# Ledger of designs, part 29: VH-VL binders against q9h9l3

Target 1, 176 residues: q9h9l3
Amino acid sequence: PRKMVAIDCEMVGTGPKGHVSSLARCSIVNYNGDVLYDEYILPPCHIVDYRTRWSGIRKQHMVNATPFKIARGQILKILTGKIVVGHAIHNDFKALQYFHPKSLTRDTSHIPPLNRKADCPENATMSLKHLTKKLLNRDIQVGKSGHSSVEDAQATMELYKLVEVEWEEHLARNPP

## First folded at step 1 (VH-VL)

Design re2 (framework fv_reozalimab_arm2)
Fold by ESMFold2-Fast, scan of step 1:
Structure re2 (fold): chain C 176 residues (1-176), chain A 125 residues (1-125), chain B 110 residues (1-110)
Amino acid sequence: as target 1 above (176 residues)
Amino acid sequence: QVQLVQSGAEVKKPGSSVKVSCKASGGSFSNYAISWVRQAPGQGLEWMGGIIPEFDTANYAQKFQGRVTITADKSTSTAYMELSSLRSEDTAVYYCARSGYYDSSGYRPYYFDYWGQGTTVTVSS
Amino acid sequence: QSVLTQPPSASGTPGQRVTISCSGSSSNIGSNSVNWYQQLPGTAPKLLIYYNNQRPSGVPDRFSGSKSGTSASLAISGLQSEDEADYYCATWDSSLNAYVFGGGIKLTVL
C-alpha cells in the first residue's frame, strides 16, 4: 500500500525579462483532498515578473515566504516514497530542482485514458481547466486574479481517481 | 562551532554613552547579519536594530533611532552597538544575535540562530 | 505593551502536553513566519523553532510549532523539568519595519 499525494506549484518570473520560472508557492494534498502543505516560497533571485494573472502571487506574499532551500526540504520530505500526482508535473519538479522516480509519478496531462474520457485525442495535452470542466463539471481557475494551487492540486487528484484503477493496471503491465 | 562573545558589564551615568562589542568566531562573519536585543530586569525581549557587515547596512527600531549606532569591523569580525543619552530606563542586559537576511537593500533578519552571552549595562547616578 | 500577545504564565507536570499561544495581526504573524525562543533562567535566549515549524539541530521532536492566520502555537509534549523556562514567539512586523517579540510566558514545571 503506497501513499498518494497531489502537488501544484505557482511560479514567478526571474532572470532576464522574467524568462526563468522560479517557485513561489506549493500546495500538496492527500488522496482525500486534505491540505498537507501550502506555503508561499521566496525565490533566491530578484522577481522580475510576478505573473499574477496566472500565479496569484503579489509582493505582499513574498514578505512572509519561506526561503526556497527550506521549503524545498519540507516539500521533498512529503514527496519521498509516495506516488505523486500532478498536471504537467515536469514543470513543478523543474522548479523544485527535484527528480522523482518515474515509477511513482502520475502526470494527468499525459494519461491517455483520461483524454479518451474527455473525448479528445489520446496524444493531445489538455489543460487542467478543460479536463476538470469536461470530466468533473467544475470550473476552476476562474477570473483574472490568479490560480489557486490548492484548488488545482485538489482537482488534479480527483481527475486521477477517475482513471486510477485502469492506469495502475496499465503501469503494472508496462512499467515506465 | 559558532560563538558570539560580548564585552563585559558597564556602569554608566545618565546622559553618557555606552559601546558594547560582539566578536564572532567559528563561522563566516561576512555571510550573516548581527542584531542587538535588550532585556530590562524581569522584562521581555526588545529588538533594537541590526547590521549587515558585508554591505555596511544598518536598520534601527523607531524607538531607538537617533540614539543607537550599530557598526561592524570585518577585519576583527566584531559588531558594536553604541547607545547615547543614557537614561535609567536603559538599564538592561544587551544581547547580540546572528541571523541570515534576505533583503540586501535593508536589514531584515530571518531568525536568530546564535546569541551572545549578554552584557549588563547599569545606568545610575 | 508587546505587539504579539502571549499568556504571562503556564504550568504543567512531567509527561503532560502544554500549548503556548501567540496572537498578532496581519502585518506580523499574518504576513511573516514565526520563530520561538527558549530562555532558561540566567541565560541568553536559544532558538527553539524557526519558520513556523522547523527545529534546529539538537532540539527534541517533542517541541513543535504551528501557525494559522494571525496566531501561532508552540506545543511541548512529554513535559520535562528542564523545560521550565520563558518562551517567546517572534516575527517581522512589516508595518513597524522591525523584528518583534511576544511578551513572553513563564512556564513552570510542577
Scores: ipSAE 0.000, ipTM 0.453, lowest interface PAE 20.7, mean pLDDT 86

Design re3 (framework fv_reozalimab_arm2)
Fold by ESMFold2-Fast, scan of step 1:
Structure re3 (fold): chain C 176 residues (1-176), chain A 123 residues (1-123), chain B 110 residues (1-110)
Amino acid sequence: as target 1 above (176 residues)
Amino acid sequence: QVQLVQSGAEVKKPGSSVKVSCKASGGSFSNYAISWVRQAPGQGLEWMGGIIPEFDTANYAQKFQGRVTITADKSTSTAYMELSSLRSEDTAVYYCAKDSGSYYGWEDYFDYWGQGTTVTVSS
Amino acid sequence: QSVLTQPPSASGTPGQRVTISCSGSSSNIGSNSVNWYQQLPGTAPKLLIYYNNQRPSGVPDRFSGSKSGTSASLAISGLQSEDEADYYCATWDSSLNAYVFGGGIKLTVL
């Protein structure tokens, strides 16, 4: 069996009008929800928009942040060879400038059985907050100070565990 | 449809380096990865590494790490593979291949291949 | 050096069914999907099967793939003379962090 981790990243806006999403925090948890990595990350480009309402990131967090190149190396060493679980995970991989093997990637925003358990249309893209409330009876991303990537990564792992057996069996018969 | 066209045959001396090009046409060059695979005479296929042009990120097989450099020029839709410190056992046909990988996938399968570039290392 | 094991050669006659095996381990075939490539003499390899059992456009349905545990198999039904070629299985190896190929099998038709 492969080791499994869950990831959630926070992005800030860089580039023209802050339209480019650059990695500014990354949290990785193991199968039991224990934190393996949680660092603020300094983008190589000037931050135009902190997107604080969603990211929870402020200028103060950048003072001791790990430079992108160093953080990326650390993160990829943790992800390599493992099953990586995330929600809309393509955004996280894009911010990391990384391709993870599709066979080892699990995206909780695109698992039909998970939506079915939440009484949602199987092909709809549901938010992490909605699925967590419906299936785990837990409120995440509460308040106005931004999201906790640790909390989001933990919720994502717990959601995947609800469908892990049936989804792994599906993937064994119908590989990505 | 995607087509990969490689540079012509090379004859090199031991200890030198060689740089092979692979020009892509059709599709968006930034939307896929390019891998390099070699085949020595009468031998099987050997993956050397690949690059994701959109992110300028390359990965190398351990055997070639330190000797191979894979780069891409998005403006010309061209990928390059440079192999240094050449030895006679580097005599092979070198292929570039389009990796079907995407943002959440990598090295899935190679759906289009270049025609190959013969590199001969001789004294 | 071949990470995946294939027999070095096989032969068949036209119309016969031929099966080509590929053996790996938990870090490659056991965890990842298997692809198959056909290489005709003097040409570049061509994708024949991807994701264990899927055929690209233009590959006839007499070619099929399967995977069980740490092994994979390519079946060629109704063997034809133009099928004479080398066949390679391939997959991602998560321990090596590399794409790996089988040693290849030379299929001879008469």
Scores: ipSAE 0.006, ipTM 0.512, lowest interface PAE 11.7, mean pLDDT 86

Design re4 (framework fv_reozalimab_arm2)
Fold by ESMFold2-Fast, scan of step 1:
Structure re4 (fold): chain C 176 residues (1-176), chain A 124 residues (1-124), chain B 110 residues (1-110)
Amino acid sequence: as target 1 above (176 residues)
Amino acid sequence: QVQLVQSGAEVKKPGSSVKVSCKASGGSFSNYAISWVRQAPGQGLEWMGGIIPEFDTANYAQKFQGRVTITADKSTSTAYMELSSLRSEDTAVYYCARETYYYGSGSYSQFDPWGQGTTVTVSS
Amino acid sequence: QSVLTQPPSASGTPGQRVTISCSGSSSNIGSNSVNWYQQLPGTAPKLLIYYNNQRPSGVPDRFSGSKSGTSASLAISGLQSEDEADYYCATWDSSLNAYVFGGGIKLTVL
């Protein structure tokens, strides 16, 4: 069996208009929810907008943050060869400037059985917050302090575990 | 495009409560947060709090914690702001405004559109 | 008192360029994007600028925004009589966990 991890990233705004999403924090947890990686990451470009309301990232977090190239190497070492679970995970991979094999990627925003368990339309894209409240009865991403990428990664793994057997069987019969 | 339509003017006595409604017309609250902002006569804008109806998550400015309750009814696409223990200094126009909420830290946190406002007068 | 500081009033003549300042701290303007709202007399505020310098559809390009450090500015080029209004800057304050507004500036077009 392959090892499985869950990832969640936080991005800040860089570039001339602050519209470029640059990696500023990454959290990775193992199958049981234990933290394998959680670092603030310094983008190579000037930060125009910390997006603190959503990201939870503040200027203080950048003081000793790991430079992007170093952080990327550390993260990729953890992800390589593993099944990686995330929510709308393409955004995380884009921020990492990384290709992960589709056969080893699990996106909880695109798993029809998970939506079914939440009494949502199977083909709708539901937020991590909604699925976590509906299926795990937990409130994440409270509006007061921004997102915790550790909390999001842990919730994502727990959500995937609810459908893991069913979805892995589906993927075995219908390889991507 | 979504319009926000608010309930009518209210006149209240000190110590009472007021509940103002904000209905989304031409759409639902899906993928949006609703914020409440007030403006006393001749004064500036003051944020009171907001709610993400899809998740039933509300947050409040510290000044109003304990006195304000913001709720939403998804079935009617209506948000409510209830303010208790009214004082004369609560006399103001109360606005609701839509804030875009979508996946990721790329949210712009902008208020658009705004409701037309509800005048609340607190007098003896 | 407002958390963000704006001058209480400004005036200009038609065709002039006017600049409206907004000053904050590292926990608000220094860390988060700034929006600007225009309030015409007797009306609800309307979004004028978002994400420091972006214009919603329908806002003329003579309105522009900028941000540097803990300060932001709204510039209005080719001032017109219909620009007479109150202008508010706004942003998220990470220390207060709240949206904060400037005190507002009354712009008079002479």
Scores: ipSAE 0.007, ipTM 0.587, lowest interface PAE 9.0, mean pLDDT 86

Design re5 (framework fv_reozalimab_arm2)
Fold by ESMFold2-Fast, scan of step 1:
Structure re5 (fold): chain C 176 residues (1-176), chain A 125 residues (1-125), chain B 110 residues (1-110)
Amino acid sequence: as target 1 above (176 residues)
Amino acid sequence: QVQLVQSGAEVKKPGSSVKVSCKASGGSFSNYAISWVRQAPGQGLEWMGGIIPEFDTANYAQKFQGRVTITADKSTSTAYMELSSLRSEDTAVYYCARVHDYGGKPYYYYGMDVWGQGTTVTVSS
Amino acid sequence: QSVLTQPPSASGTPGQRVTISCSGSSSNIGSNSVNWYQQLPGTAPKLLIYYNNQRPSGVPDRFSGSKSGTSASLAISGLQSEDEADYYCATWDSSLNAYVFGGGIKLTVL
């Protein structure tokens, strides 16, 4: 009965030589894959390295980007009280400086039934790209111009839906 | 199935520098961070720093800042760690290790799932 | 001297359950996922546990991890002679902007 969303964040490099990862985009989709939130986010520190090949972020995206403090408030209002699905989701929560309750968190990089469906070892951590290709027959994170956090969030939700019934039953019997 | 293969043992004099290589075989390290970890005889593990080859970004532990340089050559899938101004206390086994690719985004934060065999560096006069 | 504190040694007998502790602070274990590494004599470390409690492929289920507050724990059930090794906890320290290891614990199987 709890509402469910999926999230994916992009980070840029700040601090000396771009060593620090700072939130620069966040996408949130609902159960059906409709976009609830998708904003470029301005870090409080100077951006040294846009990491464009992975983030998809360029200097022009920072024009009119939402400041981190404001974006964080908006995002947390959407996540609070919901089941949040992500892939390697600890990265996203770390970028948001946020800790979501474990009982309401679903990480598609750590769901053994999902790996089984993909003919992968149950306890291996598989990339989002690999699971999406194997189970949804779709190529994501293609090319050299960066990833789409909307595309990643949508793929993540679709992957979770493949094992939702089995995994929710497992969690009910084996609470985290 | 990727392996990390390191260069051979080195014996160096105090004040010199050493450069250890770490080559990915059976795959590329372009989507991963590569960390360098050392272990002095009878001592624990110590993180020196790492590099994300695709970002050309290196990060160093404060203890080694100014003495260590970590680089990567993407065309040969090889990472390097150079340590200068060597002292006897730098005698150790030096490991390179790959940080697992979660979500398609390379970072230093996560577990090191593939390790090189180690390179013994002995600093003596 | 390590920012993550582990006891220097532990021992057990075959079939026993052994628990290895790791203590940190809010900037490391309190904020970030904990990894555990096993190092057999003369070998490179091997990743045993990631994300606090997940096992890589090939790691037996008798190894388990947990985290509470600023502390983490590795449990080894059904202890075997081949488990005699050094064990390290590790995590990212947000204040140091560095990956940090515990001092390591030598586990002896009697």
Scores: ipSAE 0.016, ipTM 0.593, lowest interface PAE 6.8, mean pLDDT 87

Design re6 (framework fv_reozalimab_arm2)
Fold by ESMFold2-Fast, scan of step 1:
Structure re6 (fold): chain C 176 residues (1-176), chain A 123 residues (1-123), chain B 110 residues (1-110)
Amino acid sequence: as target 1 above (176 residues)
Amino acid sequence: QVQLVQSGAEVKKPGSSVKVSCKASGGSFSNYAISWVRQAPGQGLEWMGGIIPEFDTANYAQKFQGRVTITADKSTSTAYMELSSLRSEDTAVYYCARDKSGYDLGYYYMDVWGQGTTVTVSS
Amino acid sequence: QSVLTQPPSASGTPGQRVTISCSGSSSNIGSNSVNWYQQLPGTAPKLLIYYNNQRPSGVPDRFSGSKSGTSASLAISGLQSEDEADYYCATWDSSLNAYVFGGGIKLTVL
């Protein structure tokens, strides 16, 4: 059977006025939540805005961070051929400048049964923090010093597991 | 191919200073940092500091701050490490190595190493 | 007494797979990529692995690196007599603002 991993990335602002989102950290966990990858990543462009409130990235993390080209190669070797779980995962793939097949992609922000279990509108895009609190009774993204991509990836995998059987059956009957 | 060639062995008395050179041949070191690493007899590797020759900017490990000075002469592609107030525990092989520098004077990895310079401190 | 902890020695037989561990903290391995250096007797260290798992040209593919949390490992498959050497892990320590090495491990091929 196909292996499954969960991913979460942190981005910093580059380009004019920091409006471009560039990859600055990536965390990947396996089905059991064990960390397979967790690195700070040096963007190829000057960082204008660390967005620390959300990213948790500070200037110190960029010292000796893995260059984008090297990190991208490492990450893609882990993702290729696997089912990849994420939350609003299109943002992570965009930051990686990567296309992952839709048939192997699971986005916990777009799974109607998951929203239904959380008493949320089925077609709404709910935050990872809200779904995790409602369904797992756990607080993530706590504090004001930024989010942990490891914590977010682990929560995302656990959320997917709640609907895995139902959703995989749905996808088998209704291929994306 | 770039090669790092270091100066010859030194024998020094306690309290004196030693200055070791490291010359890049076969290419310039202006696009890289140069790190200095020492190894006492039978002991492990210890990073002393480094310099980014292009910007003449040095960074030192806290243990050596105040008695080590790392400099570079871009015109001769030569880096120097001077260690003062020598003690017997400074007896070691001193290596220079080419290092990739990151943001804010950080150091990544050392891909080319000098042959080493033995410094003996004895009374 | 090193910032990064390695066992002082290890041994293996030809053809065996051996792994060399390296343990650190959140300020070093937990936040920065790990490099590995091989030192043959009487020689300068040689870069063996950089950025956790990348090999320089000339390093055989039987050498591989990995990192998980605050720990890293160097794996040597198909161990050969020429692999008998000291191995050091190394990384940047953000709290110390310094490059740090493990204490080194002496690998003996029996």
Scores: ipSAE 0.000, ipTM 0.533, lowest interface PAE 12.6, mean pLDDT 88

Design re7 (framework fv_reozalimab_arm2)
Fold by ESMFold2-Fast, scan of step 1:
Structure re7 (fold): chain C 176 residues (1-176), chain A 122 residues (1-122), chain B 110 residues (1-110)
Amino acid sequence: as target 1 above (176 residues)
Amino acid sequence: QVQLVQSGAEVKKPGSSVKVSCKASGGSFSNYAISWVRQAPGQGLEWMGGIIPEFDTANYAQKFQGRVTITADKSTSTAYMELSSLRSEDTAVYYCAREGQYSSGWPTFDYWGQGTTVTVSS
Amino acid sequence: QSVLTQPPSASGTPGQRVTISCSGSSSNIGSNSVNWYQQLPGTAPKLLIYYNNQRPSGVPDRFSGSKSGTSASLAISGLQSEDEADYYCATWDSSLNAYVFGGGIKLTVL
């Protein structure tokens, strides 16, 4: 039994000059890659910059999007008490205004064994796209929607599964 | 085997428009963004804007807003950059570049076209 | 005029280490990853470094990148004659909503 999910969020720019990253889409998948959650989310502040080239988010997606406060409650209900896998996941948690325990967090951008398997420096922060191509021989973020947060969450879970046994043992010996 | 092949050199008069093409081959055109970058003689690189063909969504640098139009034709795997109201300072080599393999949320140009020289003179 | 600041020129001899600087602000280098492009005389630019310090397939390990605060650096160790080129740093500027380049540096191998 796996109490493990993977998450990927898309953010838009809000606040002065669009400098604040606000949650605008969230996808969560289970251990097998099945979608548990995938919703467009309406930020509480005016959207200054949709960042569409990378987020895939357009004004039309906001028309019937779930308000942030409601979406946050739904998402946190899924994440609480589970091991949460993500790539550069601190950005996702910041956008959710949520603190997830370090002991239950797995960030595929900061797992040295994963970089080692990809023939990359262990201390480098590699992109999800690069790791997925190198280790899974699969191209992501080339689909039909900019960055698909579902596709990214699925790839992130698959990447973590490559080092899961080794990394969980490491964490058991070296608790965060 | 990805290649970006651009149209040939152009000589234009002030006040006219120029439209440069960039044909992609060896990969899925619609799955990658295409940007345009210019370089005036002896000067540095300047990003003009880009397009994601799948969404037909273009974004332009503020300096070129109102004068530049970037379009894509998915059926021919070709991106276009049209610059209007040409002035002598628009004399430059214009490059198309693909945002692709190494992108991590923001543009990383992994393949470049050979460049198109545009000369604006009376 | 470029948004990111680079020295206009640098030189070195074969075998030496050369470091090329790139200075920006909080809205560009301070917030986003830095790419480096090499432009050989008469050719289009080529991606040399992405995501601050990563090399594309085919780029020698003599080339390395780093980033600290609002500045980035490209280091070339064991300088070779074929490294004579223009080098550009580049990143996304969140305030301008645009990809921005440094002014470029002409590296001469003596």
Scores: ipSAE 0.006, ipTM 0.474, lowest interface PAE 13.9, mean pLDDT 85

Design re8 (framework fv_reozalimab_arm2)
Fold by ESMFold2-Fast, scan of step 1:
Structure re8 (fold): chain C 176 residues (1-176), chain A 124 residues (1-124), chain B 110 residues (1-110)
Amino acid sequence: as target 1 above (176 residues)
Amino acid sequence: QVQLVQSGAEVKKPGSSVKVSCKASGGSFSNYAISWVRQAPGQGLEWMGGIIPEFDTANYAQKFQGRVTITADKSTSTAYMELSSLRSEDTAVYYCARAGTYDYVSEGSYFDYWGQGTTVTVSS
Amino acid sequence: QSVLTQPPSASGTPGQRVTISCSGSSSNIGSNSVNWYQQLPGTAPKLLIYYNNQRPSGVPDRFSGSKSGTSASLAISGLQSEDEADYYCATWDSSLNAYVFGGGIKLTVL
């Protein structure tokens, strides 16, 4: 079997009116929830909107942040060849300017058995916060000071583990 | 199924340029890196460079910098390799290949699909 | 000259096990995953092994790969006549910032 990691990224607004989402933090955890990577990342463009309510990122976090090009290389070295778990993971990959192989990608926002266990419609896209509360009885992303990407990555891995055996068997019989 | 189809054979004079095309079908063109690899007669494989169409990012092997230009047109799912200042040593079969992982600069980069090859002969 | 070193030729008989070596350095095989490509005469290369030891769909399990330190190996069990081809190892070289290939090995099935 292939090794598995979970990822969560935080983005800030760059470009005109802050409408472009640029990578500003990335957290990666292993199968057991241990942190493999957690760094603030400096976008190559001027930050217009820190989006602090959601990102948890403030100007002080950028002072010694790792430049995007260097951080990207470090992150992709960890992800390459592994099964990568995330929630709405296409946003994380877009911020990284990276498209991980579909066969090695697990998106907890698009796993019908997971929604079924949470008593949600199978084809709906449910938030990480909602699924974590329903299935793990934990409150994440609390308060107004932003999300913890470490907490989100850990919750995402735990959610996937609830359906791992069932979903891996499904994927083996029905390759993406 | 995924298929890469290249343009036909070219015969060129020294000092001229050649532009080879590679059209992708059966998969998402923009979500993959496309690389160019050449093989001189009886010789091994040599990577020239590649492009990530979605981000318009190209990278070239040092040996070809200044002579090679790799571009992509997402609307036609076609990648191009143009090699200028041709020499007899540039006589080779030129292949396009799709990276199985997006980032061909990472440790896990590999080429899962290859074009059929385009023979370029440089002679006077 | 190739950055990765492979023997120029190897041979075997049907049913036997053949191992093809590939030697590099810390900036390529020592740091990055190794891939293997098979090239039949007059055809484009075909991906045979990726991520050191993974097989694409359609590649039989008698082909296997391994990596240790700065070296990699491709093993072909139950050798068959259709395995007669050129085999290339390949990886990313972090110092050259380039994808690099071995010189290739011509495998003859006797």
Scores: ipSAE 0.006, ipTM 0.528, lowest interface PAE 9.8, mean pLDDT 87

